# Ledger of designs, part 32: VHH binders against Inositol oxygenase (Miox)

Target 1, 258 residues: Inositol oxygenase (Miox), of Mus musculus (Mouse) (q9qxn5)
Amino acid sequence: FRNYTSGPLLDRVFTTYKLMHTHQTVDFVSRKRIQYGSFSYKKMTIMEAVGMLDDLVDESDPDVDFPNSFHAFQTAEGIRKAHPDKDWFHLVGLLHDLGKIMALWGEPQWAVVGDTFPVGCRPQASVVFCDSTFQDNPDLQDPRYSTELGMYQPHCGLENVLMSWGHDEYLYQMMKFNKFSLPSEAFYMIRFHSFYPWHTGGDYRQLCSQQDLDMLPWVQEFNKFDLYTKCPDLPDVESLRPYYQGLIDKYCPGTLSW
Short names: E, the ipSAE of ESMFold2; O, the ipSAE of OpenDDE; V2, 0.75 times the mean of E and O plus 0.25 times the DockQ between their complexes.

## First folded at step 20 (VHH; framework vhh_gocatamig_d2)

Design j6 (from b4 with G54S; at its last look DockQ between E and O 0.93; V2 from the best seeds 0.84)
Fold by OpenDDE, look of step 20:
Structure j6 (fold): chain B 258 residues (1-258), chain A 118 residues (1-118)
Amino acid sequence: as target 1 above (258 residues)
Amino acid sequence: EVQLVESGGGLVQPGGSLTLSCAASGFTFSSNSMVWYRQAPGKKRELVAGITSSGSTVYMDSVKGRFTISRDNAKNSVYLQMNSLRAEDTAVYYCAAKLYPHWDIKYWGQGTLVTVSS
């Protein structure tokens, strides 16, 4: 759910997106990809990372009033219920927000949370607050990045697109680096679950390959659980740990590089 | 064919300085990020510094204030000025191109050895 209440909360959310849409540039994303590209910040297991989520505050999500780790398990359990035959999908639910740990390492909220979008081209209309938050983005003053396609070729594929930096892109790259044995669908879900302009707004199709279009339904399927599992019914996390540890051991075992 | 050739390594005393150079070819240099890595004996390769196409820089914490990465697009070269060198800076230093849009580094130089010793 994305219902923003008017007042101080809305102001906080807007401020976060204003900063995001001002500072998320090709250069910024490039720097972050350099900075985090070696994954040398921490060595830890997935379950350790899940535990770290509870120390985080997501300023872009006013609907969550419980520890972030609970949302991870709620999402996972929702998927598990709906798709009992796809255990890798259950794990995607648990993993999807783990990239938010960057906030614990000093990254500002606008570089960690919130909706994502392609940098290096003009923002599409369905980007949240698009009409009021991009005026100070320096890339929009650059002819290379200010057109609809910007630096990209038509239908180049999202794999060849620079996404705004955040927990989605970080975790996606982390999963690749650590060679998670998950299917390609899982990687799409992780990388693009916050790309609402695409999977919900219907924008950026000019950048998409056929593979992207084929994967779109999976990202949309995941989004159902990410939004609707945020309920007051908190999971018994301790009882669930053995099951999900088993999945972790299967698909992404051991101490990983973060 | 992408080529990266490092130079400038050598033996230096603690507190000394060295400048490493990397000459690049085979890709559009000015449009891509360049990075320096190092690998000490018995240790993993680690990021030292990076520079974007626009000239923004990134450093590992241990070299901040001592090392400076820069680039000359006209010469297709990236440099690493290393000041106040320490024994722990001893390593083989590698130049790499972090080409858009890939996350992984695909191209490495042969490396140049930097030894800091009294």
Scores: ipSAE 0.817, ipTM 0.926, lowest interface PAE 0.6, mean pLDDT 93
Fold by ESMFold2, look of step 20:
Order: sequence, then structure tokens, then C-alpha cells
Structure j6 (fold): chain B 258 residues (1-258), chain A 118 residues (1-118)
Amino acid sequence: as target 1 above (258 residues)
Amino acid sequence: EVQLVESGGGLVQPGGSLTLSCAASGFTFSSNSMVWYRQAPGKKRELVAGITSSGSTVYMDSVKGRFTISRDNAKNSVYLQMNSLRAEDTAVYYCAAKLYPHWDIKYWGQGTLVTVSS
């Protein structure tokens, strides 16, 4: 999985990352944090949001070409089998990609999907396509943002880092706005699950606090299920719906603000 | 202590213009985004416009082309020029800062009332 060197989808994937690495800047992220600050685009339930993803294929994903709604149930069921006693963790699997609905609302996919990276400092080597995609990013010409630490203090904590804008941060903030009653580990995993340069590549440790180090094993555990459930064996959603509706009723009931 | 002081509201006829001002203090103004929100009677507070520390702007669709947000970092001030005003623009307008690194707006001004009526 995560084959960025060959495959039938590679042209689409590279184009998405080229656009992402060109246009994701401190200024761009700041604009999105303004734009999405009040969650007033739509009122809908979690299951309605899952249904919207039936029509979305993630153009940054090199491994699969099927609707993201099936991925939500695949991930949730993988977690359920491995961690049967943590029902909140099953729900994290269902929820984690729901921020991708922004792509259906007119956001370009490079601002929604794919691996995230910090804006405001120099990209590190494990960022996908790092050597060939950043040459047109204007922040790299700005002395405030072009050093290893850039705008950040050492070990400031990832919560204080401006990550490239996408579904991770949108969904994290939506969950905070709607006051989901999930554990802090759930919020953290969703917020940073696309930060592969850190949780898998080992980069950006100079920005991490002790809290980030303590949470890393949770993000890595989640990643096992996010990564390994991308096979084309699609779940029977109708048989699963009652169980996951029960979890939604417990942790994030009703019509939510998006 | 963070302070945000709005001014410039008033009663105008449809098609008229107003300039709202917001004087800010107690934080590093030039490093943070500034926003205008509004709240009409019986409605939720909603984004009107925002401006990043580097001067890029965000507008809600219904005001784009009619309203202009600007900032003066030397005066720690943000402005909202409102042209071609409509009855639906009637609201209390609030200035706020998006204080890095925080997502939530913690500090709001007291608001300035804009009434658009004949």
C-alpha cells in the first residue's frame, strides 16, 4: 500500500500533490481557518455525511479507486475486530474521512485529501514527492518560513502547528464545535491521521511536545486499520448500519453543524 | 488584555454606504487574522469577511463585491467598507481576532449596530 512509484493511478496522485505543495501556504491555511470557523454550510447527520461520500474517490490515494464511503465502514470493521471492547474506536474508523465532504462543496481535492505537512517551515524529506513538487511554493522564498523551524518554536506541540488544510483539521474542528463525547485520543487520531511524514516517516520531531510523543502510538495503531483496509473487498453496509447508528446516537447524536 | 472596539454603525437607507472600524490592542495585531461577524435578530452569528496577516481576504457570498475588508497594521485597525447596503444586511457587526494558534474566537467586541431601512 502507498505505492508512489508505480501503478495505474499515479498521474492523478502526482498532480494532486504538485498542486498541494504549490498552493498550501501559511496564508492559504489562514484563509481556510477563517472560512470554516463557524460550521454553517450544512445541517446533517453523520450517516447523511457518510452517504455523501458514495460519490467521492480520493484522487491522492495511489492504492484504490473506489468510493470513500466504503472505506469508512472497512476501517471501522477492522478496528472492531481487533479492539472489540473500545466502541468509541470503532466509531473513529467510521468518522475519520468525513471531512472529505469539502471536495463535494467546491474545494479542490489538493485542499481536502492526501498527506498533510506543516506550513510555515521547510518541508522535510519524507514528505511524498518532496524533491519535485515544492519549487513553486512561495513560502520557501520567505525567510520567516524557509528554515527548519520556520515560524515555530522548538517542541511547541503539534496542536500549535499550522498543518496544511484538509479533511483532518476540518473534521477535528467540526467535532469540537459539535461537542462530540469521544475520548481525547479519538480527536487526536482524527486530527493527525494524514500526517504521514511524522507518524510513519519519523520527521518533524523538533515540533513535537511530550503530549505528541504519548499520542503517537494511538495514531500508529489507527494507521494499521486505515492503511490495511484499502483492499477492494467491500463491506455489506446494510447489515452494519444498526450497530454504527447506535454508536452515533451515543457519541455524536442527531443533526450536526458542518 | 485583549480589546476590540467597533465604531461606525448607524441607520442608512437601502443602497447607502457605511464604513465600520475596529481598533485592536493587547495582542500582536500584524501576526493574526482579523474577522467581521454579524448577528441579525433571531439568527446565529455568521462570518461576513476576514483578512489574513498578509492581507488576503475571505468574504461570505452575499457580500462579495459590495463589502471590502482592509487593515492598517500601523494603527492596529481593521475596516469594513459596506456599499450597496440591503435590508438583509441589518445586524450587529462584531470585530474579532483569530489569535494564532487558537481556532476558537475568545474575544469579541461589543458590536456596532447597522440598520438598513427606509
Scores: ipSAE 0.811, ipTM 0.932, lowest interface PAE 0.7, mean pLDDT 91
ESMFold2 (binder alone), look of step 20: mean pLDDT 83; pTM 0.823

